# Miniprotein binders against a2bj90, part 4

Target 1, 235 residues: a2bj90
Amino acid sequence: MSRSARRKTSALNTVLRVVEVFASIQGEGPFTGTYSVFVRLAGCNLRCPFCDTRYAWSLEAGKPLGVEELVEEIARYEPSLVVITGGEPLLQRHPLNSLVEGLESLGLRVQLETNGILPAPARDEQLWRVYHVVSPKDVPVRVPGAKLHPSWVDYARATGRAWFKFLVANEQHVREVAEYVAKLGIPRSRVYIMPLTPEKLDMKELLELHSRIASLAVKWRLNFSPRLHLLVQLP

## First folded at step 38 (miniprotein)

Design p2
Fold by ESMFold2, last read:
Structure p2 (fold): chain B 235 residues (1-235), chain A 119 residues (1-119)
Amino acid sequence: as target 1 above (235 residues)
Amino acid sequence: SEEEVLRRVYLLAYRAWEAKDPEEVIKIIEELARLAEESKDPYLVQWIIWMLAYVARYAKDEELVVEIIRVLARLAEESKDPELVEEIIKELQEVAQEAKDEELVEKIREVLRRLKEES
């Protein structure tokens, strides 16, 4: 057997470094409210000051888990959606494509969350068929090292399977998002603005922030994303 | 820990973006400057510099903008890191591009001239 042939067989046994697997509600973006299983992959190519999942930054934070084992674990939850997140999941791109293949073979719907620095899926990747919520970190709050790879806009146009989500705190931020997406040719129907939440808001403060950002979404004719899991106190 | 400092910087930045009182923002700017001067983490310092420049680009209060420019200039002048100085120069150039007040633009140009002679 050639090295290439053995590689195809070996890819079915690929290992992912996984921080956590848990069931909850997708609280953000176009699939808000969906019963989901979250798979948090280790490793990130950014250190966002506003990150709520800093424990996933290091690849060493993840435990090795076989793709087939992981598929079986996910299936036991009977999810309506599988959300692959992290860190930055595309740092583990090869085994991630194997996971997607396994999940799709069971008819499970998959959504990827990414910061968009690494390129969008190629047409021959299993990830090509998956839904993506892309959260660029260079607008409105710029994170050093962040830059949206332009292939994500091309992917969104070609497939209709990508949406863009932006953390905002005020109207100045929303204006910057609106200008950014207009320059890139991203239609407003694909854009979500979401409250940039400081850690440990009480419920009154959290509701007020949601109300303020939702009002701005209406004013600017953009989609609003809550952080629903925070409002209902789920992980 | 460095993680706790990063979190504190984020919370300060968030307050600066939301604050309506320029005197409160000036206090936040001073704290961020102190954290940048004390830090050995270039990622944190870079983020603080960007945040200060961001506030300066959109601040309505001229005294606040001048204070931020002064802080950025001091950080650059005291730095031994050429990459940090280049980043501050870049951010000050962006502040100047957004500025509508010609007197403010001239103040920024003077700072930029001095920093480029030093680097």
Scores: ipSAE 0.118, ipTM 0.565, lowest interface PAE 5.5, mean pLDDT 86
Fold by ESMFold2, look of step 38:
Structure p2 (fold): chain B 235 residues (1-235), chain A 119 residues (1-119)
Amino acid sequence: as target 1 above (235 residues)
Amino acid sequence: SEEEVLRRVYLLAYRAWEAKDPEEVIKIIEELARLAEESKDPYLVQWIIWMLAYVARYAKDEELVVEIIRVLARLAEESKDPELVEEIIKELQEVAQEAKDEELVEKIREVLRRLKEES
């Protein structure tokens, strides 16, 4: 087929709506501190009151980018980790699998961030092989309509490539998280608690909140996730 | 507007994932099909096809899967765009690979034969 016809097919199958691409440090979860390129995809199936990326809620907030062009852009940063986030990236699941294929062909490590409402990857998806940080929004702060799909627990057990991260503000929240993960059979080694930060705190307040939640993580034998990028003033 | 249609598609998909009543999910699938048939935006149509196929691959209700296959077949048969028909064929092949029920696999194979002959 002509080069023009091949480009049309690629556009339909291999285009993502992207809000932003930037280099920074992964500030949260098991890969905290890793030099990363962030790919923020447009669109979300939730309207969390505490969302710090409300500008990514609408699919129209993203511009269409071809997957091959995006892979090339990401590669120029020479990242140690590619973090796919959003909105909710799984709303663009099909072209996302194409992006993952391209990144894997270059040997790049990929982490997906998801609210876990849509099902976990199937074995035949490229997403099966990447790392996932799943942030359920029905515990402890219950966002309407946010229910973790049960396949994420099965996926985590089958692959060892998923972790669960929960926003908490106090010990009552931590108790609720502990009860939730115990009920679902999620081992503590896969669970992170992270400070639920108000939008604007001074550095002293931010450090004190981190200290409180980290102490609770030790007390409850859970992993602690900072918001490191806030502490070091990176995007 | 196109933004409003896209938001409605996301909300309908969300309801389909959360719904406990198969009849409600079937109604949502028909609404998504209608939006795909009316749309001139190839990315919206492609997105709806991917969402329908995804539901079909992971649904536990066989009747729901059959209805999605019927909707995808209708979209392909009504389309004059050979690239869209090819995409639907690819998605149906993936649904067949995940299906464990031989009767369901044969229904999908029959649809695929029809689409390949007509395209």
Scores: ipSAE 0.006, ipTM 0.241, lowest interface PAE 11.4, mean pLDDT 83

